# VHH binders against p49116: the designs that were tried, part 27

Target 1, 238 residues: p49116
Amino acid sequence: EGPLLSDTHVTFKLTMPSPMPEYLNVHYICESASRLLFLSMHWARSIPAFQALGQDCNTSLVRACWNELFTLGLAQCAQVMSLSTILAAIVNHLQNSIQEDKLSGDRIKQVMEHIWKLQEFCNSMAKLDIDGYEYAYLKAIVLFSPDHPGLTSTSQIEKFQEKAQMELQDYVQKTYSEDTYRLARILVRLPALRLMSSNITEELFFTGLIGNVSIDSIIPYILKMETAEYNGQITGAS

## First folded at step 1 (VHH)

Design nd9 (framework vhh_7n9e_1)
Fold by OpenDDE, second read of step 2:
Structure nd9 (fold): chain B 238 residues (1-238), chain A 119 residues (1-119)
Amino acid sequence: as target 1 above (238 residues)
Amino acid sequence: DVQLVESGGGLVQAGGSLRLSCAASGFTFDDYGMYWGRQAPGKGREWVSGISWSSGSIAYASSVKGRFTISRDNAKNTLYLQMNNLKPEDTALYYCVKGYRSFPLGQYWGQGTQVTVSS
């Protein structure tokens, strides 16, 4: 078998909605987040190993790890997204919810802590100066996690994860040969992803969507969307 | 202003069929994905089906797959949902949803049309 990832999987270019509003409104935030989510899931779909698992298993994997993938995407695209500004805007919008007494004190704390964890994670990744290859492999490791409940083909998933890990190791060894502990520093960041609530992530980035449909429920649709259609909509070439 | 007006709901017996329609206005219909959602009593809103702007991509919730068919007529700015072999658990308020340009999440929701399936 060939490598798990190719150079085509390293490219992860997020296109932001344009024009950027003077004030980051809920729609802009939600659309931006949605684009990232789509990009992340479509990225996963582009991996031959992912396809080899079959549609049911694929869907289950994405359902299990979409938050982690999304978060890695946020970290990777933080500059392009102006993530700090987005997060600030989200906090501001949350103030309205607080004023309207829509959230309990405990929930507010949970949400704020989540924002903090998210920001810290992204900052930590920036400090490590993670490159596109490393992000790709990290995403693959996260994607092919066999330890989620309810998964089928766990043995195969584990093999793919191991392959991702090995390829990452080889890449880091080759590219950063003088930094003996870089791999460890990178991998040790992954547990932080498991501390983040998918529910809160959904609330933060997607609350502005009318109907509040769960990401879980739309994952099958996202995975079936055609790349050409998505790109066409982004470029206005409808 | 974006307007979505659903119609076609009603009371049907289990195993029956309904065809929902959604008349869309206030935006360029053929530029956006359209979706159906529903909300059953005591439950949250759930995604039912979606269709891309070009109709090239279609998907269904597992609960309705094989029974429901989504379609659109861009010339008429209308979204459709053919519902066959209806079940009591399909009882819900059904919403027409305008998505964002690039994502199957609802930006705008219609007022909904009630579908009631009796056993």
Scores: ipSAE 0.147, ipTM 0.592, lowest interface PAE 2.8, mean pLDDT 88
Fold by ESMFold2-Fast, scan of step 1:
Structure nd9 (fold): chain B 238 residues (1-238), chain A 119 residues (1-119)
Amino acid sequence: as target 1 above (238 residues)
Amino acid sequence: DVQLVESGGGLVQAGGSLRLSCAASGFTFDDYGMYWGRQAPGKGREWVSGISWSSGSIAYASSVKGRFTISRDNAKNTLYLQMNNLKPEDTALYYCVKGYRSFPLGQYWGQGTQVTVSS
């Protein structure tokens, strides 16, 4: 039995679309988000334990947790993405939609609350100064969640989640030996991910690329993409 | 510059077949993934099928798997959707979509071609 994750799984490099437009637009935001989603799915697919669960289980797990993985990715890549600038552009667009009566006030309130929760989560992770190893293990903990409805192989999924938790604990205790409560501070951040609506995430970050087509419906396709196609998304090369 | 022209839709009886075509121009067709989407009356858009630039990666929505076949002819810059054993719930406007590079997610939506399946 080797470790759940290797050093290659710590590397999480998002390549942003180039050039950045003079004014942020829906296409730039959606392409940036799609690159992060593809990077996140490629990351998951590269884990031997994930592969060992089989294609049907892999698809079910990613369908259940893509929003949690995506949100962790937003937090991890917040600087590279200039996430605060993207969120400000989204807020500006929503404010214009209120004035044009394109969206109800109740819907805009729900979306603004989601943006607030997302900002709060990203800020909490930044204040904790979560490193690349910690992000890799947190992503593994949410990926190997045995408690989603409809999952099979739940005992094996639970074992992988426990392995991720143990390896995170070992890492934190060795690397941040002087901070006895660091692990607890990190782990109490995770429940907030379950409060994030995948439907609202999809509306905010993916509307311009897919219209009303759901992320759930395309997950099996993304997971089956050739490695060269995944690399094209990550590096921006076809 | 980019143009997508869908064709092949029509009225068919349940259990029938149709072949949709999408003629692409204005870009290097074999550098991009392509997909088909549809929108039924009064409903949101649904992703139907996607195909990579090389045809090495193909996927289908669960609702059409085993009945529909996506294919492409890079020499002719044409995308196809073979639809067999059509059901009334397949009634929709079908869209040809250009992906971003190898992305299954589309940047352009075509004009669409109407498919109506009678009971």
Scores: ipSAE 0.030, ipTM 0.437, lowest interface PAE 6.0, mean pLDDT 84

Design ne0 (framework vhh_7n9e_1)
Fold by ESMFold2-Fast, scan of step 1:
Structure ne0 (fold): chain B 238 residues (1-238), chain A 122 residues (1-122)
Amino acid sequence: as target 1 above (238 residues)
Amino acid sequence: DVQLVESGGGLVQAGGSLRLSCAASGFTFSSYDMYWGRQAPGKGREWVSGISSGGSYTAYASSVKGRFTISRDNAKNTLYLQMNNLKPEDTALYYCARQPGWYTLSREFDYWGQGTQVTVSS
């Protein structure tokens, strides 16, 4: 059996909407986030092991882990996306919101706590200087998580996760041979991804989606997109 | 399609109690903060109570605090308002409403139900 990931799975290039507006708005943030989401799902569907699990399992896995994949993508693409600028704009908007509404105040607190967790995660990844190979394997470990409720084929998913973990270990030990504890430092960052609310991620980044569309509801459609349709979405040509 | 259907209103004497229900469909109910609002004849809609998506946070207008209790059952996609010690000034059409999103500059609601009439006799 060959390696789980090829060099093509290391390449992860986000194309941002152009031009960047003078004042950030919900539509620009949503378009940027949607491009990252589509890129992340296209990345997952390109993995032969993922394809081998079949359409139903693929949909279930991505529904369970899209927020973890998206958050890893935010960390990996933070500089290209100007994520710090986007988060600062969101914080400024929330700080200027109506304070006389108690529920809005409580909601703003939840969102601010989520932004703090996201910033802490992205800062930890930046401090570790995670490379493209490491990000690819971390995404694979998250994607092939056998422990989400309702999954079938969990034994096969677990085998692919173990393969991802072994290949990451081999890469890190070879590439960062003098840093004995690097792998441990990287892996202890992963549990934080499950503390991030997918509902609040939708609120922050996908509020510009038309109607009552949830990420959960669009995942099956994104995974079925042909290459031309996918390319239209990530370039904004649609 | 998003639908919100209120029920449980009626005529009640001052000091009485009613429990309102809102049946939600067409969206992921557990992902949205939900609100109860009311509108008395000749007045605009006013906010009564709200509950966070997971039920951990609740808020009440000062006029109803201590008398009304908001709750939700995410498994049943249903929002509730338990109304105790009702007063004639609580007479209004009661509406269920969904939160639009964090970019909202105010309590602008995407969707409102048809309402359920509550009439409190003195």
Scores: ipSAE 0.014, ipTM 0.180, lowest interface PAE 7.8, mean pLDDT 83

Design ne1 (framework vhh_7n9e_1)
Fold by OpenDDE, second read of step 2:
Structure ne1 (fold): chain B 238 residues (1-238), chain A 122 residues (1-122)
Amino acid sequence: as target 1 above (238 residues)
Amino acid sequence: DVQLVESGGGLVQAGGSLRLSCAASGFTFSSYDMYWGRQAPGKGREWVSGISSGGSYTAYASSVKGRFTISRDNAKNTLYLQMNNLKPEDTALYYCAKSGPLEYLIRKFDYWGQGTQVTVSS
């Protein structure tokens, strides 16, 4: 069998909504996040190994890891998204909400901590100067994680993960031969992804668009959609 | 300009069948996911079915699953809805819709046709 990933899987280009608003609003943030979510899931769908697992299994995988995959996407697309600005805007909004006594202190604290974790993770990835290939393999590693509860075909998933890891190792050795410990430095970042709450991520980035609909519930639909251009596709209420 | 023109509606008895068509123009039909929706009297618009741009994937509302089949002919820029075992509850104005991914997720749509009336008598 050939490699898990090809050069086509390395390309990960996020197109932001246009035009950019004068001020960041919830709609813009949610739309941007949604585009990234779609891009991430469609990326996964483009992997032959992912397809080979079958619809039920691959859906379960995405349900289990969408937050991690999305977060890696945020890190990878942080500059294009102006993620720091987005997060600052969210923080400001939350602070204002506290002042207005609209949210509980405990909940705000949890959300703020999540934002800080997200910022730290993205900053750490930037400091490591992770390239497109490394991101692709990291995403594959988190995607093909066999340790999530309720998964089927765990043996095959594990094999795919191992293959992703091996390919990453080979790539790093070849590309960064002088940096003996680069692989280790990269891989040790992955645990941070599991510490992030999917519920809080959903609240921060998606509630403005989907309301009470969960990402979990819409994943099957996203995976069934064709890759589409998102340019100006949000036209308002029907 | 985007145009969607539905046809094939009519009066049918319960248990009967209809096939709806939607002629699309003004955009690259083969590049977009397409959808059917309906609006019953006194109710809001509801999502009925969707099909991917290439036709590889289909989705259905729970209320119509197993009875309705969505399909498309990209060469003809036409969307279809085969409706079998129709029920009085299926009575509605049926719309063809074009939508972006975000709109689909929230069951809203960019463009709607004028609709075709489907009436199912008991």
Scores: ipSAE 0.014, ipTM 0.301, lowest interface PAE 8.6, mean pLDDT 86
Fold by ESMFold2-Fast, scan of step 1:
Structure ne1 (fold): chain B 238 residues (1-238), chain A 122 residues (1-122)
Amino acid sequence: as target 1 above (238 residues)
Amino acid sequence: DVQLVESGGGLVQAGGSLRLSCAASGFTFSSYDMYWGRQAPGKGREWVSGISSGGSYTAYASSVKGRFTISRDNAKNTLYLQMNNLKPEDTALYYCAKSGPLEYLIRKFDYWGQGTQVTVSS
């Protein structure tokens, strides 16, 4: 049987909006995030194992894990996005806000804590020097999660997750043979993805772009989008 | 110098619709993101919706998403909020304000004038 992912699935290249503005604004942040989200969904849709599960299962899986996929994408593309600069600018704005309403103070704290968790996750991945192959298989592991409520093909999903885990193990053992505990260090990072609020991620990165529809609501549309439309969204063309 | 005048509020039955307007003066309306906020009796202030300076990007509080639509007419210096399927919990004074680029994250309001009262009967 062939591998779960091909070389084309290991390649993950984000094209940023050009030029980067002198002062960060919501338009640039949302456009950058949307390109990453579309790239992530296009990546998932192109996997033959994912296609084999059928449209209803595909939609349910991506709805359940889009925040995990997006966060892994942020970590993988942190340098090309200048993510630390974006997050620092947001933090600076939040810290400089004058609080007269207690609710605003609580909200600022919530958003700040989310940014800290995101930065900590990205830093941990950078310190581990996670490579493109490892990112591809970590995304596959979170995508083929059989433990989400309402799934109907759980045995098949579990089989694909297990295949992803086995292929990641084989790669790490071969490539990082001197680092006996590398796989364990990588895998223990994954639970942190489920502690990050998808609602706060949506507000930080997508508030200005998605209009009056949620990411949850657009997922079925994106998954049915033709290849030409995907290419247009990724490059900002058409 | 900045002046924002809200109108279009009133009494409406649950399930009904209402359209609010905000007439802006004293600044270059087309250069600023705008938002709607509200304050219910006995409650704190809350952010409802925001729209970018060119109108290309919109955002909504989860409580109104799918029911309310924000829009603007830069030629008329006017901001709108179309409110559909109104609920008793939407009863509040509604305010408009010019926003900074990240104010949607903290849901902070500056009020100009008295707002417009929306009352939804059960």
Scores: ipSAE 0.044, ipTM 0.404, lowest interface PAE 5.3, mean pLDDT 83

Design ne2 (framework vhh_7n9e_1)
Fold by OpenDDE, second read of step 2:
Structure ne2 (fold): chain B 238 residues (1-238), chain A 123 residues (1-123)
Amino acid sequence: as target 1 above (238 residues)
Amino acid sequence: DVQLVESGGGLVQAGGSLRLSCAASGFTFSSYDMYWGRQAPGKGREWVSGISSGGSYTAYASSVKGRFTISRDNAKNTLYLQMNNLKPEDTALYYCARDLSKEWLLYGSMDVWGQGTQVTVSS
């Protein structure tokens, strides 16, 4: 039936909002994050195996793994996004919130720890010098995770995950033949993704969404959108 | 002003058919993906169907797949929903909506809704 991923799935180009503001405001951060989220989900949608699972399963799958997928995207696009700067801006915003006594001490700790984990993860990925193919396969592995509660077609999902893993293995063996442990080093990073709270991620990057809009609630709509809808031309209401 | 106006709803017997229309104005209709949603009494809004800006991509909720058909005429700024083999559980207020825009960052995922058209399916 062919490989799970093709070269077309390796391309992952994020277009940032332009121009970059002097001060990274919440809107800019949310827009940037949204673009990445859309890109990530549309990437998933472009995979034939993903399409084969059907709409309900697709939606459930993305709902289960969007945070992990998004986080991998952050790592992959860290330079283009100036992620360090964005995170610094977020921290600064949090500090202001602390000064205004808007957050509890426990909540502050949780959020700061999450930021730390996110930074460490992205830094670790950078240190490993993960390439575009490896990112694509890692994303596929996290996408086709059968161990999320409530999923249907888990057997098929598992098969796709195995295929992703095998293709990654083959790629690494071929491309990095002298590094016999590279695959293991890469895969061992995946558990870190499960330690990150989707709720906190949503709070950090998507707080600009008003009206109690959740990522969970918009996922079905994002999956139905055309890719062109977010590629640099978000059309406003005229 | 951006506006969506739904029409075509009514009372039908189970197994019957309806065709809903949504007239769009105040924006470039052909540039947006469009959706149908519905809200049954006592329930929240649920997604029914979507169609891409150019009409090349369509999607359906599992509950309506095979029975409903979404289409659009960009020249007429109109969205359609052909509903066949209607069931009592299809009873709801049906809305059309525009895709996510820049404003969704502020106001939600689907920023433009019509007033809806009532569809009632009797057993």
Scores: ipSAE 0.005, ipTM 0.226, lowest interface PAE 11.7, mean pLDDT 86
Fold by ESMFold2-Fast, scan of step 1:
Structure ne2 (fold): chain B 238 residues (1-238), chain A 123 residues (1-123)
Amino acid sequence: as target 1 above (238 residues)
Amino acid sequence: DVQLVESGGGLVQAGGSLRLSCAASGFTFSSYDMYWGRQAPGKGREWVSGISSGGSYTAYASSVKGRFTISRDNAKNTLYLQMNNLKPEDTALYYCARDLSKEWLLYGSMDVWGQGTQVTVSS
């Protein structure tokens, strides 16, 4: 059939809460992260191949990969978000806690290791100067992962992932023809996304907005939202 | 709705005392660490003091240590700041704030701020 992604799927524009507060706070961080999450889910549901899999299958895919999509979104939008400033504020808060016995040393270590992995991932993507087309195809490769447990239509999902990989290869070979190893350098970054804890991502970026409800539990409801509701969440409008 | 309402500010002479109160509503006050901050004219907001959810731990900025005492009454959903031996340099708008931290939160921050109560210390 036609290509998996159109030019409209390359556009990924995050609208930040404005203005940035005098000091970073949990509400600003969580609002920013929420907008990115909604933008990522809206992006996924706009893909005809994704909708063709049916509601049960497409919901299961996003529930399994939202953390990978979100992390790719953080890397892509790192400059717009001032992500380095957000991560520095989180680290500073952890170091300057007034109640040092509040969290276990093991938990703090896990969190710091997660932040380090996130920084390394974003730095590697920035160093490679990943463009909008490359990000769109990397998100598609992650989204159409056939290896998550409980999936139906795994043959169709595999086909869509392979189509994403082929279209990425064609794009990179044409656009960066002089860099023979670019595609390999890009693709070897993807396994790191699977090593990042979705629970730690939730605690860092979503605690203030979601309360005690997990992200994977609300995904079915987010995917059923009307386009106007998505637009409201993406821009922060009511 | 989650709200913090400060009171008790006013004009006082150097060496005097004031007691600030912060009335909390719309959340389980006893579950959150609480803070006092202040903003002097033409300056950014600075942290003054903090108290743990149960009142067992308190902390103070070096500029106020030994002069200010933070306390709380969880039965009344009220945070207090007792300010003694006030100096002209203490002149500021004083805010209370809630720390969003829970036991497994990886970070906490002040997410709810009151309107503030003005403290002016004359020479």
Scores: ipSAE 0.006, ipTM 0.142, lowest interface PAE 10.4, mean pLDDT 81

Design ne3 (framework vhh_7n9e_1)
Fold by ESMFold2-Fast, scan of step 1:
Structure ne3 (fold): chain B 238 residues (1-238), chain A 119 residues (1-119)
Amino acid sequence: as target 1 above (238 residues)
Amino acid sequence: DVQLVESGGGLVQAGGSLRLSCAASGFTFSSYDMYWGRQAPGKGREWVSGISSGGSYTAYASSVKGRFTISRDNAKNTLYLQMNNLKPEDTALYYCAKYLGRSFPTDYWGQGTQVTVSS
């Protein structure tokens, strides 16, 4: 049939809640992250292939891959969010605490390792100069992952993933025709997304705004939101 | 349903003492390192003191070392900060958080508790 993604699915524009504050604060980070999460969920639900899988499958897929989608979104929107500045400051504070203190470092260590993995991922994507089409198809590849435990309709999901992979290949070959190994360099970055802990992502980015609920528990409600509700959350408009 | 509720702040004169409490609910308190942070008027957030999940290890910012004592009661899901020999520069909004850091972002909830030290 037609392509998996339309030109509208390549457009991924995060509207920040306000100018970055002079001092880091939980509210700015959580508001920015929540807007990115809503944008990512809205992006996914707008794909006809995703809609065709049905509500139960849609919910299961997004519950399985939201952290991967969110992390790709962080990489894609890193400049808009000033993500590298935020992460570098957090790493510095955690490292100083470990060096000065004799407190249990298990939690600090886990958080620091997660931030380093996230920085490495975002830096590698920036170094490769991943464009908007490539991000859209990488997000589609992780969204249509048939290999998460507990999924149904895995055959159809796999077909959509293969379609995403083929369309990415066609795009890269036409756009970056002189770089024979570009697609391989891009695809080899994806396994790192599965090494990122969704629990630590929640603690770093969703502490103040999401409240006392897990992202997993709110996903069905976000996916059912009307367009006006998505737009309200993304822009901060009433 | 994570909640952290700070209390015990107030107005005291320099050289005085206060004890702050943080009541935790909605998570396994005994599994997390905890800390106290503060934000003074017109300044950024500052890490004050931390305590390990089991209470065996504590750490303090240089500015409060020897004057403040952090402690916890895991049976009561409560974190404490005993503040002695208070100085005007200790004036700040004090808040507790679920894990250790010199600043934020961290897992803190609630309004904090205001400490004002007059000279």
Scores: ipSAE 0.000, ipTM 0.111, lowest interface PAE 18.1, mean pLDDT 79

Design ne4 (framework vhh_7n9e_1)
Fold by ESMFold2-Fast, scan of step 1:
Structure ne4 (fold): chain B 238 residues (1-238), chain A 120 residues (1-120)
Amino acid sequence: as target 1 above (238 residues)
Amino acid sequence: DVQLVESGGGLVQAGGSLRLSCAASGFTFSSYDMYWGRQAPGKGREWVSGISSGGSYTAYASSVKGRFTISRDNAKNTLYLQMNNLKPEDTALYYCATGFRYPLSKYDYWGQGTQVTVSS
């Protein structure tokens, strides 16, 4: 059978809403994050192996891994998003607020710890100079994870994950032939994605746009959109 | 001194409407995102709506979307919340706030609030 991913799956272009406003605001952050989320869901849906699993499996799989896909997307698009500027502004706000409410102190610490983990992840990926093919295969490994609680039909998912791992290995060995340990350095970064709370990701990036609606609840809607609707969401066309 | 003063609350029948106002002073109002929050008896604080500094972006809690409209007048340093088709569950102290809603659902500055009571 042909490769799991084609060249079309390597292209991952985030279109930002407007130039970053002079004063950073919640709605700009949420709009930018929403575009990345829609781009990530559209990317997943375009994979023939993913389509072959069927609608119910697709929905369950994306519900389980959206936070990991989103975090990989943040790392890949960090420069385009000016992610460091966004995170620095949030950190400055948290530092200024830390002394005001002793009862919320634990929550502030949890959010600060999440931001630190996110920064460390993005920095490690940048230091490794992860390319577009490597990101595509890392996203595929994360997407085709058979070990999330509540998943059914895990044998086919595991087969596609193994295919993604093999194709990543072949790519890295061919492209970075003189760096014998590159694949190992890349793969040891992946466990960190599962340590990041999806609830804190929602609070950081989606609360202003979504209100009380969770990402989990909108995933079936996003996955059922027609191509024109996807294009509108990922390019910002009205 | 930063001051936020809410007004426009009162007693209304279910299905009725109210318009809340928040008069801001002591800071450059046009440079800050503004928010409406509420606290119902026996419940925690709930975010209701937000509006960006220039008014280009708005957001609403799912419980009020389609019924409430947030707006601002930067020339008058005033924030508004138009509340339509009010329900008994909308009964709460409503307050305006400025600063970051996000990521902690925490605000830098809070007003004193205006009471809204919706009778069945």
Scores: ipSAE 0.000, ipTM 0.166, lowest interface PAE 10.6, mean pLDDT 81

Design ne5 (framework vhh_7n9e_1)
Fold by ESMFold2-Fast, scan of step 1:
Structure ne5 (fold): chain B 238 residues (1-238), chain A 118 residues (1-118)
Amino acid sequence: as target 1 above (238 residues)
Amino acid sequence: DVQLVESGGGLVQAGGSLRLSCAASGFTFSSYDMYWGRQAPGKGREWVSGISSGGSYTAYASSVKGRFTISRDNAKNTLYLQMNNLKPEDTALYYCAREDYSGWLDYWGQGTQVTVSS
């Protein structure tokens, strides 16, 4: 009967690799994004309800929703990351790719639409002034999604999602009692996360990753990392 | 005293290859992220490629991705740039740089000239 998330799960602090370099580059963007991804997976791994589902189910859930978690993390950490500056650099990079004919016009259109949707999402969350508690429960709602193909333990996942929704509702009604429709405005944003392509997210933020290794393939290893290994990743120490 | 010395530049035909080297001394090379940049006559400096201290992460400018490969040998304190399928637009002075722990480039080499004929 305890809450789904503890106060420690509300705290979500991204440590950037170093102060932003004078020459913003794909390496800095990739390392920053990797730290956010590792922080997001460590956050999920630390939830008792998530642990209770077992390793195979944990891997399947995170594989299905990592892009949604990552995008929520981008919105939550937008100021710390100087996300607007990173996106401007990516747009400049794409303009150069158009001139070099490295991408088809159709692909560039898809990537630009993704960037616009990401900016719109982050701006809407900022305008709503989404707090740390709300972010934690939105992440829990997308993590405990029972509707992904191939999942086992669907009834348990659904119960955890319902618990997340109920706890978010209780929090919003108590904390923002003056704003009767706040919860509805927050929840209507979630479907947009599923319209964002994980392949395009990989292309924009993880281009500097060594080898042709997909995020999908590394998820099981990140979830199994020891605390010391995780700390090394988020602080940049090996 | 920190020193970065580039070599391997020269004149090459379009479609050709060159391998650049940067010899580092005066610091613990294996502890620093390293970069290759270039500057064509009359143009500003352009970032080309970067590699993390342990070699686990690499990154490339769109103009060189798929053609250039950055690598490092920490035992030899040497940074490399393998340049394939060179284009006339790749003509520039190529230099290596070190990133300090605050994320700024604090040391640069003098550069090595690469000239690609049409």
Scores: ipSAE 0.000, ipTM 0.092, lowest interface PAE 20.8, mean pLDDT 81

